VHH binders against q9uj72. Designs and how they scored, part 1

All scores and structures are predictions.

Target 1, 324 residues: q9uj72
Amino acid sequence: MFCGDYVQGTIFPAPNFNPIMDAQMLGGALQGFDCDKDMLINILTQRCNAQRMMIAEAYQSMYGRDLIGDMREQLSDHFKDVMAGLMYPPPLYDAHELWHAMKGVGTDENCLIEILASRTNGEIFQMREAYCLQYSNNLQEDIYSETSGHFRDTLMNLVQGTREEGYTDPAMAAQDAMVLWEACQQKTGEHKTMLQMILCNKSYQQLRLVFQEFQNISGQDMVDAINECYDGYFQELLVAIVLCVRDKPAYFAYRLYSAIHDFGFHNKTVIRILIARSEIDLLTIRKRYKERYGKSLFHDIRNFASGHYKKALLAICAGDAEDY
Below, numbering starts at 1 at the first letter of every chain, in headers, positions and changes, except where a header shows other numbers; antibody chains are not in Kabat numbers.
F, E and O are the ipSAE of ESMFold2-Fast, ESMFold2 and OpenDDE, as the mean of both directions, binder to target and target to binder. V2 is 0.75 times the mean of E and O plus 0.25 times the DockQ between their complexes.
[cut] marks letters that were taken out.

## First folded at step 1 (VHH)

Design h7
Fold by OpenDDE, look of step 5:
Structure h7 (fold): chain B 324 residues (1-324), chain A 121 residues (1-121)
Amino acid sequence: as target 1 above (324 residues)
Amino acid sequence: ELQLVESGGGLVQAGGSLTVSCAASGFTFSYYAMGWSRQAPGKERELVAGISSGGSTYYADTVKGRFTISRDNAKNTLYLQMNSLKPEDTAMYYCAKGYWRSSLTPYFDYWGQGTQVTVSG
């Protein structure tokens, strides 16, 4: 019985929540000569997204100004990105990240991989809607235009948000495992298509069975096989899908570790993951991070970030230096 | 520094036309939704019109068919063409930066100082 560890976030709805009071405090913090950044952190990192929206509404009503606007006016650099990011509804935040990943200088394929490989059907649907409203473009069309090859095909499959949900079928899992094995052996375009179709469309429960059967047949781990047989962003995307199926929090722990240690603290990735997962499974991510790497996420953030930016990230991460 | 500077307001007779403009700076204009809100004395600020980065538009029911919102990304400028103006349209008009928060209306996260529009009966 895989007692699936209950996934838990780090940010929860604050008890005895008063949006007017919070707005007043934030108003005081932002309207002074010196912006009280600590006040911003203390309030916004301790409220859930829905509560933050209520605070923004109260702020608007009280002062006739937009809270996010005032923050953006007074804040700078990565701290601004964190505070502003916290104020986005989750689907709109995903849409925002995807837009910037594609419309900036070049394409951030890793951002596309991270978001599209990890989001549920519901999340995908919502981000598509948000994307369309905000940018008047279809997310699928933009992805299509910004990517190519089997990588594009796989992303296009994922962005449909039509992954199967339902009952497991061990017999079918065995068949699919054979297909995956063959795909790894032959590596033709057709086989790549079959491979990504299985990985993108089968339910997570079914894929877990498929991966087990794959191990039984090939004697090799699914991720290892992919790494051996494929390359480029297509390979990275396939691996991301497999990792998310196995343990989504573990995947994000991996992403965070890589961002912090391999890329000299990639701020965009760290900020995006912490904000996006803060109400979902960030506590679990912390646990996986510590288990795998021997140091806490908190510790690494503390060591590699600085200033109020560090404080904000640590507040979102929650815990202390001795915690997960 | 993010700035929104409105212009073009003034006094106009009922039934007349007026175009207000907003010059934007300090951010990538083409990436964000923009809009106009207005506030009459003693009334709450209300959304008038919005336009997405891609050109999708929203209008309040009170201005539909009379007002047209547009943008020039090359000039970082937002426009509001107001036709068939009514005394009820008298207000301070604010340029706003924002995003689409829901399928219904844009959400603004920064406001200009406003330009006064007065419609005489």
Scores: ipSAE 0.015, ipTM 0.334, lowest interface PAE 7.2, mean pLDDT 91
Fold by ESMFold2, look of step 5:
Structure h7 (fold): chain B 324 residues (1-324), chain A 121 residues (1-121)
Amino acid sequence: as target 1 above (324 residues)
Amino acid sequence: ELQLVESGGGLVQAGGSLTVSCAASGFTFSYYAMGWSRQAPGKERELVAGISSGGSTYYADTVKGRFTISRDNAKNTLYLQMNSLKPEDTAMYYCAKGYWRSSLTPYFDYWGQGTQVTVSG
């Protein structure tokens, strides 16, 4: 229609849902030395997150046990991470991933970027509450202590969850574009601050006008300009923001492609994106992946993953087993 | 339409007791965790108590031993019995719907409009 492609996920509410029967089958699958991993996959990847929460509640009521805990006892490695991850409510999953990105001797900046650059105001509000409840810590304070410089300032603006949601102003878009271009030319701390404030605070609709005006003024694409002007995690975060504003499913396709084809197949990133986007836009992400990279996401996962881990990822991906 | 309607708030003397209730509609009450949060003027909202669909309970340290959460799945109603009330319990109390697994604290994604509880000295 007039708006172009619709976004769509790959996991939907199952019809004829019976959480008691599902919980009983999971209880049986987790018994004994050789748990029935295929049963876990066939149930948990074929229910939406809301239904999985009802299954977990039924499981706890019937057995007095925590389904996530039981799966963590029986499962290992990346398969455990997929199956446990499916059982988090979305805000708690984001909070969980951010906590572990900052816990320990290093910080996983790409995890921070991926989550905070892509989430809506409502999602950020819910993840902050989940983080506080789960870890008894303030998410903003943890980001502040674990990061520094303009990278930190940008993340701190994003995590407020207060991006404008209003009418566009074409005159202001031209003015904002000029500020962005000057920031690329002068690169002072003040210019970096002005640049990230525009990118973090203006509505998506307004930023699309700004990016068009930037190209009109400079003759250059916004992402290319940022790549030429800045470096480090600040540059990566700015690019992530622009890509999410422009075409969020394409951003995640890019992240998945990088995670699959970088050294060692970056399991954590693949798992996080597939789970977090499965009910939102993972089908659209699959389309952008094939369009940009020539091979389907399904094909690449099948080629690089193995075992029950592969089965779980492919079930979430839900794509055709054939190359496009 | 999903609705959470709180009632039973009011003014009570320190050391007194009060019960607040929440009538729920527009969703399958028995499948969700329910809870109470509160917000005093100028302060952040805090979780007070939670209860799973199966009756497992959670209490903030500040209210343990004084407050009791319960639910009646047949009536789609959530309760909070508050005893030995202190002035610091003064807040708007919100009924909440959400999720709870025993390995994690409760998380809530929907709140009612709240009922005011005021505790005077």
Scores: ipSAE 0.000, ipTM 0.376, lowest interface PAE 12.7, mean pLDDT 87

Design x2
Fold by OpenDDE, look of step 5:
Structure x2 (fold): chain B 324 residues (1-324), chain A 121 residues (1-121)
Amino acid sequence: as target 1 above (324 residues)
Amino acid sequence: EVQLVESGGGVVQPGRSLRLSCAASGFTFSSYAMHWVRQAPGKGLEWIGNIYHSGSTFYNPSLKSLVTISRDDSTNTLYLQMNSLRAEDTAIYYCARGLRYFDWSPYMDVWGKGTLVTVSS
């Protein structure tokens, strides 16, 4: 069950883009007696990230002020998080989310899982750089200090951004599948290590072969096997990796559904995914969401969110149609 | 044509210093942040640091004490000074151009071919 469909986002570069005009409009919206939230939504959700950066630059040049700073001052609650989040370059946004996930008492392990299991080598590289620049800390070191056990080891492996991208090897895939099967049967620490090493380092193309061979050997789905054999955040991370290899949009559809329905609309997760995936595969995510759960992502957001926050999320979500 | 060309690499003994250069052409060098990145054998890319068009520098905390980045906009040249080199510093070193339209971005869109630095006794 491998998806070969083209992936599409929901936000695209606006035609006839004028950063000066947009900056002027935003300036007016933010500097008035009452902040025009609709203006913010209408502009920022209809510009790609690169364009938004240009708007920010124009804004700075025109007003001598930081657009994100002004938004943070004028806006509140989750609406602020959405608008501000849109203004981050993707690597910086990931870094931001990871830092906040690890800040203070406790760790948002689900955030770590979601980001590190789904990002490409290139994205991980950029994210690491962004993290260092923004917070003057090493992302790997922070992850290491905030996590433990095989979960930590797996995250550390992923954050290296050294996943293979070479040609497939069916013979090797069969061997790896045997290793995975053995790992599921024995469940020792060594086996967990071997398991995560394979899942973290083999190319997606190779892993798809591995998963197929695993099915052939064991008669069991890779995800089902992991669920049966392992537990905790280690299990969740492994599952996330497998799901991303199979169908990344489907994984995010799952995450969104869970955030909306299982966690009482977990705002951080919803915001993060919509923003991060808006220019990549959010349209495809919407399709997977509808296919899997029978209702559109749009529908669920509309029903569970409110106010300008809802409007903003829907604007990001709404690419072509409301029905998927 | 936009181009970055690294130079200054070679074999050096542990404890020594080395200065790498990156010659930029085909674009307004002074308007861009510039980055240094390295890749050790069998390892992933490691960000070393950058220098913005303003002259501000940022470094990887793990390397901050050992490296200094500078630029000469009059000659379109980026520099990486490395001190107290160790065997683990053996890598291909790349210069890269940052995106123009936000000065704090870690995005890089143009890369050099890299220069090999080998630290060996």
Scores: ipSAE 0.000, ipTM 0.235, lowest interface PAE 13.3, mean pLDDT 90
Fold by ESMFold2, look of step 2:
Structure x2 (fold): chain B 324 residues (1-324), chain A 121 residues (1-121)
Amino acid sequence: as target 1 above (324 residues)
Amino acid sequence: EVQLVESGGGVVQPGRSLRLSCAASGFTFSSYAMHWVRQAPGKGLEWIGNIYHSGSTFYNPSLKSLVTISRDDSTNTLYLQMNSLRAEDTAIYYCARGLRYFDWSPYMDVWGKGTLVTVSS
């Protein structure tokens, strides 16, 4: 008997973990002008997030200092972003990334899409709480004020974190597929609303049945149909939802490939995905990446990044230097 | 077989200095960072400092003024110089192998058995 949908990360709880020892070594690494960046990498990428939180607490107890603050003082640029990012609890990291996506002038819609289309109900609930606690602001209100149109309405639905779970109804799948087909034909405001309500609220299991029925009815793949019917960030968000439902690791592999190749190595996207998925499915993402693009993620990172930034990304990726 | 063997421990009087050695064998010593760690009776491990292949050193801020780490790659030997010893420096002192210079290997994957230093009058 075979295992089903099994995903795996690249960072695991370290055996023989000693947070006091780790904090002492980090303290030594951060002394003076010449920081021991290799020590930072080897400790922080070799501990899971829960262990990193314990290290930060030990550091403060031992030295009376904020570890994240000390690292920000000593480090710069993308390397700083990786090392600081590793120190966020996962809900707070999502909240941090969303805050900075919306802060100031302009909005990073791709960050909003990537996070909100891919997170589970529990993850969304926790990130809303972290956002409120850290920034004294309401995540839903900020999304509303920074976005517009059906793109906003879809994000507002996702951020509720109320997707149906575990339920399937094969008879209803045909009805849902007909609604999606009609929405692609008519493209009215009401049809767009019905389409996003189905995609945002039905369970993953139900949506997979719906997508099969859609193919049967229309002869089209759901993503292709959305691409032909809609445009802008609304279209991109709908596609992201469909891709996450079908194969979430493959969605992130696509995002990484695009970030490395299409937008001139978009560092923020690469950093965010590697950190956020490191304990969840990054190993599975690596497999999808190589299957789809012919080269390993490890290879592409080593060719596009440099210095300690590269070393940190490769350590999170956990591939061999000889990967092709 | 990869081995680290500490020596130079013993009973010393307060205020004196002591130099510990760690003999390394079975691996390319010059490619690794090396560490000193100690454990006082009934207490947890305390990191003392490290030294890289380049000779660059980093120390526990609490011990920085009291210790000096050096290495001799020609004899595969790591050293710890301790000055102005006090009773609180009584501990088992360990050397440990750190990360490799040119790739990402597990750090502190090999430890010596330790050498006891007792500071008493």
Scores: ipSAE 0.046, ipTM 0.580, lowest interface PAE 8.3, mean pLDDT 88

## First folded at step 5 (VHH)

Design t1
Fold by ESMFold2, look of step 7:
Structure t1 (fold): chain B 324 residues (1-324), chain A 121 residues (1-121)
Amino acid sequence: as target 1 above (324 residues)
Amino acid sequence: ELQLVESGGGLVQAGGSLTVSCAASGFTFSYYAMGWSRQAPGKERELVAGISSGGSTYYADTVKGRFTISRDNAKNTLYLQMNSLKPEDTAMYYCAKGYWRPSLTPFFDYWGQGTQVTVSG
């Protein structure tokens, strides 16, 4: 079980930080005829989010202009998405990604799964507040209207942000495991409801005990059992929850590998994960990626992306010495 | 590990003045926007004032010209000077940590326990 390991990001507060000088250099890069995209990368990927906010303020004070707006005017395509994304405070970035996952025709269910299955109670609370502030909409209401069935019920449970914390009870773990086993054997709506209530509400520590007991009872790994018993986005969401409970950095490594290798390079997923995890656990995600897939994340990004977009992604990802 | 501890609340006559303060720990104070919100009984919490690390300020229309927000990065302390107090200013005042957004209202994602300010009169 993944327990006790220190997680690390790849982006840290820059030493000797000077937001006025940074803003001046960005002004030079953006307000000449020839946009210096390398300057944008070298500054913005090498400052933490809090420092980027200070740069944006200095830029406004110095030039009377909106830094994000100026970048959107000068930049295009996926490079624009990376540079603009770096300028969002973390809860607003999650809200932004959820809004666009549900806006318009269709729904990007994998985005909903990735964000809602992986975020802590605190992150979910802040994301709901950010969503209301930015879009004047209620996140829970939008999820309800854009999804259906047990998939919706599970997302609605997660978005409450009320998972138990620090609670363990070995006798209850055995009971919970039996309920999960029965749900895999008998697939009524009530069994599916009990299953999602356990997975969404029990603490991570308790769920690890439950998964061990499930293996004792069934002889099967929990993920394998879910894959055999269920399908569709409900199944994918349940698997995401289990994987996040076990080893959240490994879950994101899996998501990145899939985004890079399954039916083309899925830009939105790669951008979202790299930005959202850059100050939390992206270094740990890189380690899991290499351990599980043989090649470094840096190597795969270098091979599948191009141009300044590639340079920006690689700057956020960073690499080991052997990657350079 | 984040901690915001408010102090300085109390009872004040209408027209009077009061300063509330907030001691911060568990994060790099100078990197974040700080602010104050308030909640009167039976009402929603509302944003009162915000200040960026660089000193840019935001004030709700209801307090402009009467309240002054300030910060001391060396002491990790946030202040709200409240002048010309009105009975409608009566509320629990909460210290807040979050993000400055140029040309937009600041966004706060962490709050202290609060300090009560009561204006009689």
Scores: ipSAE 0.328, ipTM 0.742, lowest interface PAE 4.3, mean pLDDT 91
Fold by OpenDDE, look of step 7:
Structure t1 (fold): chain B 324 residues (1-324), chain A 121 residues (1-121)
Amino acid sequence: as target 1 above (324 residues)
Amino acid sequence: ELQLVESGGGLVQAGGSLTVSCAASGFTFSYYAMGWSRQAPGKERELVAGISSGGSTYYADTVKGRFTISRDNAKNTLYLQMNSLKPEDTAMYYCAKGYWRPSLTPFFDYWGQGTQVTVSG
């Protein structure tokens, strides 16, 4: 059950793009007592991130004001989060989400898991730089201080962005599978360390082989084995890594479904995933969502969200009832 | 595949001028902010100059008035003209791709392999 499909997003560069005109429209929308929220949606959800950055620049040049700042001032609640989120470059958005996940009392471990398990080495590097730039803190240090145990160790491994790439070795895969099997059997601290080291450092291609070999050796699915042998956020993180290796869009479909149905529509998760994946694989995520759960992501968002917040999410999601 | 390939580096005398170039490929060049960073031996990489997709420019205080960043979107090429060069300008110069942030320093997330600039005193 490994993903070999091409992935596709839902947001693309708009043709005949004019940042000045868009900025003017947004300026008008943000003026007055009542913000034209529909105008914001119609423009910002139909432009790619790079285009949105150009709009922001044009806006600054025209009005001497920061578009994001004006939106934050004029908008509220989850709608604000969506519109403002769209205005972040991808690495800065990831940094933003991680910062807020660790800020204040408590930690959103699920956010850390979702981001760090799913991002490539390049994305992780960019995210680290963005984090430092925006908050003058080191992401690794903050993660270290906010987490503990094997969970922390695994996150720290992931955030290094040093996963192997390219080459596959079937013989090594078989050996690693044996190590994983042993780790599931013994479940000592040392075994946990070996397990997370393999999952965090081997290439996705290699891990796919490892998981196949694990199945061959144990007769058990890797995810099932992890669920049986481990618990807590460490377990959740390991599962996330495995799922991302197998089918990243499917993982996000799972996350979205869980956010919507299991957590009473967890807005932060839904917003983050839709925004972060809109230009990468959100269409594919939609397909996986419908295939797995029988209803479209569009359908569920439509049913569980309301107001301009709903409209914004649906616009990012794109499609209709007849589509995935 | 995204690529940034720098060229034009070399040895120049103090007070001299040099122009380095960067050929970009693998992305829509005109949509992104571009910039130059440099790294001297034993020092951290520092931002030198940036240019937005719209043509706005940013310069580090150390190079203001001496360096000029420009871009040719038709050629997918970034330039840095360096005048009145000083020995302290000696560094590996890296072409960078990133994002423009209004009223803030640009954010760069990808760099080329660099071109060496050496200024003799």
Scores: ipSAE 0.419, ipTM 0.785, lowest interface PAE 1.3, mean pLDDT 93
Fold by ESMFold2, look of step 8:
Structure t1 (fold): chain B 324 residues (1-324), chain A 121 residues (1-121)
Amino acid sequence: as target 1 above (324 residues)
Amino acid sequence: ELQLVESGGGLVQAGGSLTVSCAASGFTFSYYAMGWSRQAPGKERELVAGISSGGSTYYADTVKGRFTISRDNAKNTLYLQMNSLKPEDTAMYYCAKGYWRPSLTPFFDYWGQGTQVTVSG
C-alpha cells in the first residue's frame, strides 16, 4: 500500500513576480495614516518565502527601513504575528519560535515538542545555526536549562540532528520492538532511556518496521501503548515522534484540531503550523484534517477566527475549493 | 536535488590571487542569497562573504578590500575572487546558500563540500 510519502504545500512561487512593485505597494500600505491590511495579505500570502525575502530587500533599498519592523510597528495582535512570521526564513522562524517558547516565565513545552519531533536532521542543523546567529546562544544549552527529566533527555537527543539515515535491518527491528515492549511493561528509568534512544536515533524507515514488529509481538498499537504506559510531556513527546514517523501531515492535522477545539483556538499553534508548513505539506495536512475530523481546516478557521487575522489564515490555508 | 559544487581551489603563493567558483542546481538560484564560508584546521567555520539576489554584498573584516564576491544568475554560478592572499587565508572554502537580511549579517543554511585553498608563505 502507498504510505503517503507524497506531500504538497499551499504556497508556491508567484508567476510574473516583481519585487520592486511589491515593495512599493507594501510601502504605500504601511506608511500612510491607515494601514491597508488587505494589501499586505494579498501580496505576502501570494508569494513564497524566497520571494518575500526579495521583497524585503527591495523595501529596504527604497525606504531605508526594515519591513518586518515596520509591520510590527503598524500592526497588532495575531494579525501582526501572521504577517511578521511570513517574513522569517524557515530556519529563523523555527529559532524565533523556540526562543520565545523558552524565554520568560515558564516554558511552552508543546512548541518544543512540535518543532523538535517533526524536523529533519537538516532542518535541525539549520535552526541551531539560526538560533546562534539570532540570539548568540546555544540551542542545546537553553533546552537543557529549561527542561528536565526524560523529557529533556529526549529533546536533547532530537536536537543533535543525528537520526540514522542508513540501511534498514529487519532483524534489528524485531530486537528494537522487544526493547520497546519491555519498556512499556517495566517502566524503569533505564527502560525509558532505551525507548527514547530508539525513537530518536533510528531512521524513519527502520522505525516503521519496528512499529510493525511491536504490533506483531504485543497486539497493541505503539501510540496506544505509550499512552497507557507513560504520562506528562515525556509521553506527549514520544507520541509526537511516533506520529511524525508514521504520517507527519496527520500529526500536524491532529495538532491543528487540538489547537482549535481543545484549547479554544490556540492562536500561536495555528499560526506556527500554517506558516511553517505552507510550502511543505499544508495541502496534505488539510486533506488529513478533513479525512479525520469531517470538517475542513478552512471551515474551522473561518468559524473560529475573525477580521483580517482570519483572512490571512484562510489565504495561507487556501480556498474551500481544494477541500471539496 | 539541491547541490552546491565548488571548484578552483589550490596552492598559491602569499600575495597571489585565486578565484573559486560554485555551480548551483536544484533551486531557483536568483531567489537566494549566496556566500562563502571557510574553515581552517582546528578553527570554527566563519562567514567570509555574501551577496544578495539583488547584488548587495557583505564581507568579513579580515578579507574586506582583498576579496570580491560576485554571481552570474544566468549561469547559476557564484564566484569569489581572492587577491593579496595571506597564509592565514588557508582553509576549506564552502559555497553557501541562504537568506539576505538587510542591515544584518546574512544567514546561510546550506553548504557545499568545499574546495581547499592553501597559501604558502
Scores: ipSAE 0.389, ipTM 0.766, lowest interface PAE 3.7, mean pLDDT 90
Fold by OpenDDE, look of step 5:
Structure t1 (fold): chain B 324 residues (1-324), chain A 121 residues (1-121)
Amino acid sequence: as target 1 above (324 residues)
Amino acid sequence: ELQLVESGGGLVQAGGSLTVSCAASGFTFSYYAMGWSRQAPGKERELVAGISSGGSTYYADTVKGRFTISRDNAKNTLYLQMNSLKPEDTAMYYCAKGYWRPSLTPFFDYWGQGTQVTVSG
């Protein structure tokens, strides 16, 4: 019985919220000789995104300046990234992350995987719109130009935001499972196409059935099968899709753990996930993290990050060292 | 559940006036920018007007001086007063929830079902 653990974030609307007062405090913090970083943390990490937008508006009205701009000017390094990141509406933040993942030399494929594998149809449409508005480019076109092969095809499928929703069909699930099994056995280009089409287009509810049937047919877990049969970013993307279908918070817990322990604290990933999920399911992510790895996310962040950057991350993460 | 329900649409003669309303629920109305977009047959959806949580307003050039967007936070209601209506204003008008971007056009991420406004020449 998957007791549907209520998905919960860590940041909530502050009670007795006054955007003018907050803006004034931030103005004071940013206009001083020394930037009061603690003030920034205490305010921005304790307001929901909607409230932060109101603060930004108040700030502009009061000072005639853009809050994000001032923060970018006054702040540095990863702390800047956290504070500035908090000031983006969720779709705009996704667009921002995707843009930077594709901008410059090389492509951050892991960022593309993380975002596109985990977002809902609605979120995808929103980020596409945001991407176009912010950068005057088409997200699909940029993804297409920055990637190749079956990896590209899969991303292009995901970015369409047309995953099925609703009705489940056990008979069809069995058929799809057979297709997946065959794809794992033959591993041809055509089979890869069929595989990603199923994983990208079927509803989460349907895919759960498909994965169960796959287990029944093959005797193997879907993720294990993918890991055995495929490689590269295509493999990683497929795995990400499967993990998100199973348990999205668990996926992000995995991503955070890997970012912290396997990649020497990959700051971009940690920042992105904490910010993006802070109002959605970060508390649940914390729970999954502790359950799976035996230590709290808070503990690991505290141990591996430093300075005001650490303080900011911990504030977003919320909780106690002994808590989830 | 988040809901935006438009009302007030109808048939009006050119030069006439009409007010459309949007009842919002399922979110803290006062925290979000709201707006109106419209879509005419065979045309793309276009932003008509926006209003921030703080009361700042944005208008498309095509409606500036004729349309007025307003909000009543106590009633969770968005309004669009349309004056001097033209046949080219004929469209489905959608209420939208979104975000205010300083010095930029508002960004909307949720839309209602729309109310039809028809202006006869």
Scores: ipSAE 0.589, ipTM 0.854, lowest interface PAE 0.9, mean pLDDT 94

